# Designs tried in a protein design chat: VH-VL binders against Rho GTPase-activating protein 11A (ARHGAP11A). Part 8

Target 1, 191 residues: Rho GTPase-activating protein 11A (ARHGAP11A), of Homo sapiens (Human) (q6p4f7r49to239)
Amino acid sequence: VPFNALPHSAVPEYGHIPSFLVDACTSLEDHIHTEGLFRKSGSVIRLKALKNKVDHGEGCLSSAPPCDIAGLLKQFFRELPEPILPADLHEALLKAQQLGTEEKNKATLLLSCLLADHTVHVLRYFFNFLRNVSLRSSENKMDSSNLAVIFAPNLLQTSEGHEKMSSNTEKKLRLQAAVVQTLIDYASDIG
Below, E stands for the ipSAE of ESMFold2; O stands for the ipSAE of OpenDDE; V2 stands for 0.75 times the mean of E and O plus 0.25 times the DockQ between their complexes.

## First folded at step 4 (VH-VL; framework fv_rosmantuzumab)

Design a1
Fold by ESMFold2-Fast, scan of step 4:
Structure a1 (fold): chain C 191 residues (1-191), chain A 121 residues (1-121), chain B 111 residues (1-111)
Amino acid sequence: as target 1 above (191 residues)
Amino acid sequence: QVQLVQSGAEVKKPGASVKVSCKASGYTFTSYYIHWVRQAPGQGLEWIGYINPSGGSTSYNQKFKNRVTMTRDTSTSTAYMELSRLRSEDTAVYYCARETYGSWYDAFDIWGQGTTLTVSS
Amino acid sequence: DIQMTQSPSSLSASVGDRVTITCKASQSVDYSGDSYLNWYQQKPGKAPKLLIYAASSLQSGVPSRFSGSGSGTDFTLTISPVQAEDFATYYCQQSYSTPLTFGAGTKLELK
């Protein structure tokens, strides 16, 4: 199901955000100090059970372990029919990250101005959440670079799981992570 | 000391029900899932289901779903497994076990000592 | 249900030997780079004891002579060198999907 068709909650300063995303991020903020919060895989059995309950409208995230909520959050972005960062923009975003140090962040943020308003609000909400996680990196050991490596494949929906990594694939993955890191570090400037 | 202590051996007639208890101590009871596993004489291990002591939510192996009920009492840090409509094939040692915390691999790091159930006419 | 096949069903060894026990899952038990495969030791009249979780991670308090390896569908438990207290039954277990399933067990016997 497209993300604009999902149930939404009104969030002050951000507008209408998918309810699952609000519930997951709010629950995880209570555990923001947890070391390796997004790095550990979590329980696949609980993840599948939790996803089934959420899909049927049951409120259960507050009672779920933080690593399972984090896993479900990654899965949420991975399973969108279209990546939340539109596929049409991926090549331009990667090229922006190949610019000089002063230009790459500005170019990436300028490209975000091409996003639909609703997408901008959702991305600002989520990336501001990730920025808050990164600000607690002394406790949780997850800085913006670490978070970018974890979320880039989910946000850009690149599926390379069946093939051995080549040098070209490694370069692409590094650039994708760099895009995500820029969006985390400058979350309030998206759009 | 972290431990799970189970109720004593039971002898039941076919068609009866049994309720086994599992009392936790030495840790925060609501922070760990409790699983139930059985072992028939000379046989291997068979998973029955789990309960989340925090919310009381359960998940059962389909083989037992119409006969098993898992509950807990947070005030006494005790989990319960009730099995109804007993058959001779239910003769086994029943174990409760705690899921590992933080590793998220659903491994069982602490086990009860086991409760022997004999179902005979 | 995921079927877990252990081999051998029993093996005989002497103290000081290196023994290997294998476990095969009917489908992959990997998710996000981790293997949801655990190993337990059980002695007669006692509850099982966790040895290895996530295929290769040694449980706290378990001697380093125990090690686990493998991924996907094929897993191995190695005991080297075997000590007198290691003669027991060993079970693999998948926690990838419900119902959780165990292998039939491998009995390690003294020669």
Scores: ipSAE 0.077, ipTM 0.615, lowest interface PAE 5.6, mean pLDDT 85

Design a2
Fold by ESMFold2-Fast, scan of step 4:
Structure a2 (fold): chain C 191 residues (1-191), chain A 121 residues (1-121), chain B 111 residues (1-111)
Amino acid sequence: as target 1 above (191 residues)
Amino acid sequence: QVQLVQSGAEVKKPGASVKVSCKASGYTFTSYYIHWVRQAPGQGLEWIGYINPSGGSTSYNQKFKNRVTMTRDTSTSTAYMELSRLRSEDTAVYYCAREGYSGWYDAFDIWGQGTTLTVSS
Amino acid sequence: DIQMTQSPSSLSASVGDRVTITCKASQSVDYSGDSYLNWYQQKPGKAPKLLIYAASSLQSGVPSRFSGSGSGTDFTLTISPVQAEDFATYYCQQSYSTPLTFGAGTKLELK
C-alpha cells in the first residue's frame, strides 16, 4: 500500500503523517539515549508478532522493546511499494553528492523542492526525528553518518536487475548514505 | 549483583503439578524477558517458553502449551513456571534465564542455578 | 521447527590447541543483516553461560580466545588456544523462530 493511502495522524507543524510513523517515532523518543538504537535488529520473533498486531490495528507500540520498534520502522520504509524518496530522483540525488562540499548539500535540498507537499512533510517529520537521535550521539553512539548507513538501503531501494556486488555497487551505497546524511543534517530545510 | 535464584528440588508423582519459582535481584525485573529451559539427565537443552514480566504476556513451545503456565509477581520480582499432568519424561533440571537487552537476539545472559524435578511413583 | 545440527558430538584436545565446532540450521536464521544464533558453554552441574550472541559478538567478560563466525545456516565456534577451564559442553541456539532450539551439544574433552 502506497504511503498516501495509509492511515494518517495530524501532527502540529508537520501536517498529516502516517500514523505508524508517528507512533513509532514518538515511542522511540522515550528511548533516544539507547546505545546502538537502529544498529542492532530486535528480536525477530517479537518483530513478527508486533507487525501482525499493528497490521490488524490491535497493538500500541508503547509496550514494545525499543530495538523491536526500530526494526519495525526500518521494515516499514523497506516495504513501501515506491521508495519514499522517489526512484526518478535517485540518479540526480547521487549526482548532487558528487559535487564539492559547499554545493552538494544545497543541490540535494534543491532537489527535495521537486517533491510533493505531502512527501516533504513526511520527510521533514522523519528526518527531524533522526536528527534528534543524532544530537544525542554522545549517549546513543549514533551520529548522522551512522544513521545514514542504516537507513539509506531502506529509503533508497531500487531494482536494477543486478544483484551481484561490485565496486560500482559500493560507490552507489556510499552516495546513497551521503544523500540520507544530508537530509538528516538539514532536515528542517527539506522542501 | 544481577542474579536469578530458583526454588529447591521437587519430587512428584505422575499426574501431579509442579510450580517452580525464579526470584530476580540486582536489576529492574520488568525490563527483561524471562525464559524457561529444561535439561533431562544426560540430554541437551530444550526451550519451554517465555514471559514478559512487564505485561505478563507469554509464549510457549507447542510441545508444552497444553501443560505449562508462566506467571510473575512484580511486587516480589519473581517469575513462576507451572507444569501440570507430569510424566516420567518431565524429569529434568529446569532453568530460568534472563533474555539480555532486546537487541541481544534473545540471548540468555543470566541463568538461575536450576531446579531438579524428579517424577517417580 | 528449526533443527540445529552440531558437529562433532565430542572432540578431544590438549591445552594450547585450536578447536572448531560447527552448527547447521535447517533454514536461514538471518534477518535484516543479523544472525539469530548464540553459543553457550556448560560445565557439569552448572547452568549454561552465554559466550557469543548474534553469531560473532563476544559476550562481556568472555575471553577473546572464543570467537564465532558464520551466517545463514552455517556457523562456527572457535576456541584458540584452548585452556584447561574450557573443557565443557558447547551448545548453539537459534532465536530466529519459535520454538527456540538448541543443538545437541559438543563435548570438549581433555586428551
Scores: ipSAE 0.194, ipTM 0.670, lowest interface PAE 4.0, mean pLDDT 86

Design a3
Fold by ESMFold2-Fast, scan of step 4:
Structure a3 (fold): chain C 191 residues (1-191), chain A 121 residues (1-121), chain B 111 residues (1-111)
Amino acid sequence: as target 1 above (191 residues)
Amino acid sequence: QVQLVQSGAEVKKPGASVKVSCKASGYTFTSYYIHWVRQAPGQGLEWIGYINPSGGSTSYNQKFKNRVTMTRDTSTSTAYMELSRLRSEDTAVYYCAREYYGSWYDAFDIWGQGTTLTVSS
Amino acid sequence: DIQMTQSPSSLSASVGDRVTITCKASQSVDYSGDSYLNWYQQKPGKAPKLLIYAASSLQSGVPSRFSGSGSGTDFTLTISPVQAEDFATYYCQQSYSTPLTFGAGTKLELK
């Protein structure tokens, strides 16, 4: 299902956000202290069962295991027909992260101003959620760098990005993570 | 101490039913799925199904789906597996095992001691 | 159903040896960068004991002479050096999809 055809919920200060994303992030807020929240994989069996229930409109995420909700959240972004960070901006975003220390964050945020309004609102909502997770890193061991490494493949990589690790591939993955880390650290400034 | 303690050995006639219990202690019962696995004499391990003690939802191996029922009682931290219409081929040791649903994979870190079921005429 | 093919069915070894047991799944058991493949040890008359989860993660309390490797469809359990207490039957298990399935087992016997 395309991004704009998904059910939406009105969220104060963010506008209309996909209902699944609101439900998942809200449920995970109750478990924000969980060590390795997004790093640990849940049960594939439970994940498939949970996805089936969600696809049929059952609002049961609050009773689901946090690692399964986290897995379903990663899957949500990975399975979008187009990456939520549009593919046509990827090269520019990676180049922005190769600028000097003070310029890279500003350039990345300026590029986010090119995003559609709805996309900006969804990204602000999600990245503010990730920022809140990172602020509890003393308990959950997940700082913004750790979260960026986990989410970058889900937010920027296309479905056919299965290459053997090389120095070029490693550099690309590092830059993708750096883009995501900037968006987490400056979530309120996106768009 | 974390333990799963199962009910004692059973001898049944073909066509009967058996209900095996698995009592959990030393952990939060509703945070772990309970799986049931059997092992016929001299054979390997065969998965029967699981129950989520929190909501009571179950998943059964199709081989057993028309004969097996899994339930639980959260007040006593006990899971149950009932197998009906018993055949001689159901002679086996039946194990319950827990799987932590909030952290890692479907790995069984704690097992019950096993319940021997003999089905004979 | 995912079929788990375990090799060999039996293996003779001496204390101090390095032994390897292989497990092949009929389809990939990988998801989100992790392999849903576990290894268990079973001694006669006892319940199985978890050794390795997620293909390569050592269960707490299990000696470091046990190690697991592999991904996708091909997995290996290595015991090195073999100790007297390791003579037992070993099972691989996939937890990728229902029904959960086990390999037929590998019996490690004293030479």
Scores: ipSAE 0.100, ipTM 0.644, lowest interface PAE 4.8, mean pLDDT 86

Design a32
Fold by ESMFold2-Fast, scan of step 4:
Structure a32 (fold): chain C 191 residues (1-191), chain A 123 residues (1-123), chain B 111 residues (1-111)
Amino acid sequence: as target 1 above (191 residues)
Amino acid sequence: QVQLVQSGAEVKKPGASVKVSCKASGYTFTSYYIHWVRQAPGQGLEWIGYINPSGGSTSYNQKFKNRVTMTRDTSTSTAYMELSRLRSEDTAVYYCAREYYDSSGWYDAFDIWGQGTTLTVSS
Amino acid sequence: DIQMTQSPSSLSASVGDRVTITCKASQSVDYSGDSYLNWYQQKPGKAPKLLIYAASSLQSGVPSRFSGSGSGTDFTLTISPVQAEDFATYYCQQSYSTPLTFGAGTKLELK
């Protein structure tokens, strides 16, 4: 299901945000100090049980272990039919990160102005959450670079057949992470 | 030292119920899931289910779902497994085990095991 | 249910040998780049002991002569060189799907 068709919750300052995203981020805020948040793998059997409950409207995330909630959040972005950062923009976003040090962040943020209003609100909400996680990096060990490496594959998913092209793959992964890091560091400037 | 200590051997008649205890020490009881696994004489291992000692939530193997109940008492750091309507094929050693996790995550691997409780069901 | 097939059912070896035990899952037990496959050792009259978790991660306190490898459906436990205390039964276990399931075991016996 496209994310525009998902159930939404009204969030002050951000508008209508997918309810799952609000519930997951709100629950994780209580665990923002947890070392390795998003880096640790959760129990897959518990993740599947949680996803089933959430899909049937029975899910309550507040009692779930933080790593299982984090895993569901990553899966949520991976399973969108179209990446939340539209595939049409991916090449331009990666090229923006190859610009000079002064220009790359500005170019990336300017490209975010091409996004639909709803997408901008959702991204501002989510990336402000990630920025808050990164601000607690002295406790959780997850700065914006660390979070970018973890979330880039989930947010910039594309169908690719070059898994064995290690040199091109490494450069692409580095640029994808750089895009996400810019969006975390400048979350309030998205759109 | 981290350890799980189980209650003693039980002999039951078919149709009876048994309640096995598993007392944890040397770690924070509510921080680790407890799983139950059994082993019939000369046979392999069979998973029964788990309990989260923090919230009390449980998950059971469907094979046992209508007959097994898992509970815990946080004041004594003890987990319990009750199996009802016993049959001769329930004769086995029953283990409680702690679910391990490390810096890489949770893989439902069991690092600390109780010594086992032998259950014999016979008429 | 995911069926775990271990091979061989029993194996005879001498101290100093390299032995390999294989475990095959009826479907993939991989999720997000990790394999949800664990290995245990059990000696007569004792509870099982965790050796390897996540297919290849050695549990603390377990000798480095034990190693695990594999992904997807095919997994291997290697013991090299075999020591006298290693003659035991070995079990693989998947934690990808409920119910959690174990292989039937491989008994490592002295020649």
Scores: ipSAE 0.452, ipTM 0.778, lowest interface PAE 2.7, mean pLDDT 88

Design a33 (at its last look DockQ between E and O 0.44; V2 from the best seeds 0.00; counts 0 for: pae E 3.8 > 2)
Fold by ESMFold2, look of step 5:
Order: sequence, then structure tokens, then C-alpha cells
Structure a33 (fold): chain C 191 residues (1-191), chain A 123 residues (1-123), chain B 111 residues (1-111)
Amino acid sequence: as target 1 above (191 residues)
Amino acid sequence: QVQLVQSGAEVKKPGASVKVSCKASGYTFTSYYIHWVRQAPGQGLEWIGYINPSGGSTSYNQKFKNRVTMTRDTSTSTAYMELSRLRSEDTAVYYCAREYYDSSGYYDAFDIWGQGTTLTVSS
Amino acid sequence: DIQMTQSPSSLSASVGDRVTITCKASQSVDYSGDSYLNWYQQKPGKAPKLLIYAASSLQSGVPSRFSGSGSGTDFTLTISPVQAEDFATYYCQQSYSTPLTFGAGTKLELK
């Protein structure tokens, strides 16, 4: 289902945010010091079991290992029926990152103003969470560039046919990561 | 030294129950999942299930038709596997094993194994 | 359930030989670019010992003469050169789906 149709929780300062996202992020806040929090692969069998329990409304995130919750969070964005960053903005976002140093950040944030209000609230919530993770990078080893590389395929990836590594594919991947890094670093300015 | 030490051999009649213990030492017990695996005489390995020692959540192989129960006692760093309504086909060596992980993540490979507990079920 | 088929069921080798053991899964065990396949060595009367995890990653303390390769459904354990202490039974194990399943084993014997 679309992210607007998911159950929501009211979050002070941010508004109505999908309840799963709130539950996952708040559970991970207790473990923000975890080395490699989003880099480490979680167990795929545990990810499947945890997803099934969450889908049936079971409160199981607080006892789950942090890397399993992190894996479920990545999967949440990847498996939305529509990407939370609208696909028709992806090309413009990539082109914005090809501008000069200050212009690329400003252009990326200006493009975020084209998002629906609800999408802006969710993105601000999530990217501020990622920024908080990056601020603890001396302990968890996950700075904003690392998080961007990990989350770019989960937020910007579409079915584009054969995934063959080439100079153009590598450039696209770098630009996608740059978009996400800008959104992390400037999370409070989204929208 | 990181190790798992299991309870001793058991001889049971069909229809009885057995509870095998697995005591962990040398590491933080609640940080690693414990799996149970058995091996019938002269045969290969069969996965029974796992337990998360933190919180106690479990996952079981459905082949055991709800006759397996896994528990743990965090105060003694001990995991338990109970198998009920025993059959002669349950004759096997039962192992507990610790999940391995490294900087790249979790692959549900088992790096530390208990010495095994031999269960013989016959009348 | 994912069936794991090992081949051969047994093989004979001399010290110094190169041996290859294959493991085929009934469906892909890949997820997000990783292969969820592990290899173990077991000697009589002993618990299994982890050799390889994630298809090709060598466990700490395992000699480099052991190597793993493959992806998807087809995996290979290679021992080169075989040493006297390598005569044992070898198992593959998938961790992509519950129940976790093992191959039936491959016994490596002295020729």
C-alpha cells in the first residue's frame, strides 16, 4: 500500500508519521552507538520473521537486534508501491547534484519543495533520524556519506532493466548517494 | 574461552520428554542467537530452531509439529531445548550452536558448537 | 523448504590433490547481493566446524587452502592442496529461508 494508507502516529514537531517508521526509529535510538548500524547485514531469516510479526501488529521491535530493525527499515522504503521520493523527480535531483558546490545543495533542497506536505513531514522525520545517527559516527562508524551510499538504492532505486556496471552507471550511483547525503546533512531544511 | 557446554546423555522411552541444557561462557550470552541442530546416527544435520536469549523469542522447524520448546535463563547464561512425545526417530546427537557475525553482518552460520548431547529413544 | 544437494556423496583423494565439492540449492539463496550459504567440516565424534560463510568468506583460523565460490543456486568448496587433516565430512548449509537446511554431506577419504 501507499505510505499515506499506512497506520500513522502523531509525532510532536513532525506531524503524522507512519507508525512503523516511528517504532523502528525510536527502537534504534536506544542502539544508536552500534558499530555499523545500517552497514551490517541483518539475518535474512530473522528479517522475514520480524516483518511477519510487525505486519500482524505484534510489538516485537524493542527486543530485536538493532541490525535486524535497520534491515527492516531499509526494506520498508525499498518496497513501497511508490517511492517516497517521487520517481519523476529523480532525474532533476541527479542533475541538481551536478551543479557547483553550494548551488547543488540549494537546488536539491528547492526540489524538495515540490513534494506533498505529508511526504515532507515523513522525510524530515526520517532524515533527521539519519542525521542523528551520523552525528554519532565516531562510535557507530556511520557518517552521512556512508548512510547515503546505503540508503540511496533503497530510496531512489527503480526497476531500470539490466544492472550492468559502466562509467555511466557508476556516475548515477554516485549522484544518487550525493542526493541522499544532502538530504541527511540538511534534514531540517527539507520542504 | 568462548564455549557452549551441554548436559549429559539421555535414554528415554517413546512418549517421554527430554530437556537438554546448553550453558554459555566467555561471551555476552544475550548478544548472540542460539540454534539447535540434531544429527541422527550416520546421517546429516537437521535444524530444529533458534532462540533469541534477549527477550526469549523463538523460531521452530515445523517438522517438529509443536513438540519442541526452547527457553533460556539469562541469570545462568543457559539455553534449553525440550522435545516431547519422543519417538525412536528422535534418537540423535543434539547440538546447540551460537550464531556467528562479523563487521559485514549476520549470515546465520554457527561458529561455536556445544559438544553434543546423545539422546537414545527406545523401549 | 530449500533442498540442498551435495555432490559427490564421497570421494577419495591423496595428500596434495585438489578436490571440489558442489552444493546445489533448489532455489536461489541470494539476498541483496549476498549468498546465504555456509560450509562446515565434521570429523567423527566431533561437532561441525565452520569453514566458510556467505559463500566465499573464510572463517578466522581456517587455512587458505579452503575456498568457497558460487552464487544463486550453485556453490563450490575447493580444497587445494588436500592435507592429511582434511579427511572428514563436509556440509553446506543455506540460511536464506527457514527451516535452515544442510546438504547430505560429502565424505572426503584417503585414497
Scores: ipSAE 0.345, ipTM 0.742, lowest interface PAE 3.8, mean pLDDT 87
Fold by OpenDDE, look of step 5:
Structure a33 (fold): chain C 191 residues (1-191), chain A 123 residues (1-123), chain B 111 residues (1-111)
Amino acid sequence: as target 1 above (191 residues)
Amino acid sequence: QVQLVQSGAEVKKPGASVKVSCKASGYTFTSYYIHWVRQAPGQGLEWIGYINPSGGSTSYNQKFKNRVTMTRDTSTSTAYMELSRLRSEDTAVYYCAREYYDSSGYYDAFDIWGQGTTLTVSS
Amino acid sequence: DIQMTQSPSSLSASVGDRVTITCKASQSVDYSGDSYLNWYQQKPGKAPKLLIYAASSLQSGVPSRFSGSGSGTDFTLTISPVQAEDFATYYCQQSYSTPLTFGAGTKLELK
């Protein structure tokens, strides 16, 4: 389903956000202290079942296990027709991560200004949520770096290669994670 | 000690029904999915289905969909599997199993098993 | 349904040997970077025992001589060094989709 065809909710200070993201993040809010949140996808079987219910408009997220909701969030981004971080920005974003810390942050955020307004709203909403999760890292053990590693493939839709890791592949993954981490850490400054 | 204790051996005739019980102890019964797996004599393992922690949701192998019913009683920490319209091919050891999970999620792996219930279906 | 094919069906080994059992799925059992493949050990007259979950995660209490590897459709269980108590039947199991399915098993026998 195209991103724009999804049901959206008006969220104060953020704009129109896909309703699923709002519902999912809201449901997880009470569970952000959970150790290893987002680390595992949970049961694929139950994830599929839950997705089916969601797709049919059944309000089932509130009673779903946090791990399933977390899994659905990852899946949501991964299954977008295009990566929410546009492919045409990937090269620049990765290059930005090779700059000094201050320059890296500035460049990354500057590049985020090239995003469509609606995309900016969605990313700001979601990355602020992840930032909140990261702020509880003393409890959940999921700092922005950990979260970035988890979500980078989903947000950039890079090949889930179980291929033998080459040095170049590893570097790319590291840079991708760095992009996401920067966006988490500076979520409010996106766009 | 975490364990699942199943009911005793059953001998049934074709067409009959059987209800196997699985009593849990040593852990929070209402927190774990219960799966059922059977094993015919000298054969491999066959998944029958599962029931969620609350008992409000089940998933059955299509092979058994019209013949199997899984339930659970939280007050007694007991799960049940009923199989109807029995046939000779249903002769097997039936296991209940707890699905493993940790703080990060479910893995659909079975870490605790009952001792098994032998069902013999013969005319 | 996902078919799980184990090889070999039987294997003879001596104590101290390195043993490898393979499991092939008819389709990928990977999801979001995880492999939904588990390994069990079963001894005669006993229920199966979980050894490995998520392809490579060692279940608590299981000796480190057991290890799992693989992704996608191809998985392996390795026992090294084999101990006397390891002679049993081993099963792989996919948890990617229903119905959950098991391999036919590999019987590890003492040479």
Scores: ipSAE 0.404, ipTM 0.791, lowest interface PAE 1.3, mean pLDDT 92
Fold by ESMFold2-Fast, scan of step 4:
Structure a33 (fold): chain C 191 residues (1-191), chain A 123 residues (1-123), chain B 111 residues (1-111)
Amino acid sequence: as target 1 above (191 residues)
Amino acid sequence: QVQLVQSGAEVKKPGASVKVSCKASGYTFTSYYIHWVRQAPGQGLEWIGYINPSGGSTSYNQKFKNRVTMTRDTSTSTAYMELSRLRSEDTAVYYCAREYYDSSGYYDAFDIWGQGTTLTVSS
Amino acid sequence: DIQMTQSPSSLSASVGDRVTITCKASQSVDYSGDSYLNWYQQKPGKAPKLLIYAASSLQSGVPSRFSGSGSGTDFTLTISPVQAEDFATYYCQQSYSTPLTFGAGTKLELK
């Protein structure tokens, strides 16, 4: 998995997590109450500048605007050589979300047991962060459904994602968001 | 009232330096990026760079990189742009401008502009 | 650098007309579903005024007779109906890549 080769930081209770992800999530925790935290578009020129600094090991995120850090975080997942949620599981994950309300969550979490240990630890870390954001939805207006719609395209990217929109595409996007929402709501039960 | 007020007109000789000020009022100075744009007589607009008043970080157009320095003073809510080794081609009106953002995000659009500072570079 | 080609360079119109100004970027200025393209109005001796941001969003306080459209590389500013105070120079600007660049301007003149 390509993200295994990235610099990692040891995080208590989660293990070795990509350092960029730890730095970004930690920086954003000071802004978790910010309305529209991940919904607002960032400055693309600043996003490019931040990415360049991070890529050259100059990744101090503390002074960057929250929307720019959020944008870079979304780009981080989108640009992984393979999706962090493996493409081989996507069809099964979407089918799980078509089950009844109590069954869909259990089926989705059961499928997460097929993930590699390192992937499980990274996903638990990130989705617990998103869950904490969603718990402040009265202030930030970003519940787990809102966050899922934003992150699903970044977490389940495939070459098929460039297909033109159809009724099948709309259904697929809705199911992808539902998968991500389950992972946010049950983050500690992943794997 | 939200406004940016710039320092007055300058006349300089080639080789000199100029430092233009831009004083902000009516809003939280550290919450908005400040950009600098110039306009030569009868010409269009040319972007020089930006500064984040909060951290002081800057980004410059490569055309000006070795001659321009942007700074700010948070205690007076004032941004500064210094341009060195002046040439006759630097004769222009220099504007500071606030970067706008709303609930949808940041698009590096400039909603509030200073009145402009005229710089004339002549022998 | 992204080149912004604005046309026409000058346009004559009467009050009540519909006028269209076009702006073409040398490469796409779209990112994640948004277009990083802004429009400004400038009157002689004055600083520019923001009219439209993100290609189609009308700035607060700007009359609804101004509208922006387009995506990717091709953008349009429409003024309809033109009023006496609209005779000015209009500039498009991309904010997708540094350096930020402006079109050469379109001067809207009274016939």
Scores: ipSAE 0.612, ipTM 0.846, lowest interface PAE 1.9, mean pLDDT 90
ESMFold2 (binder alone), look of step 5: mean pLDDT 93; pTM 0.950

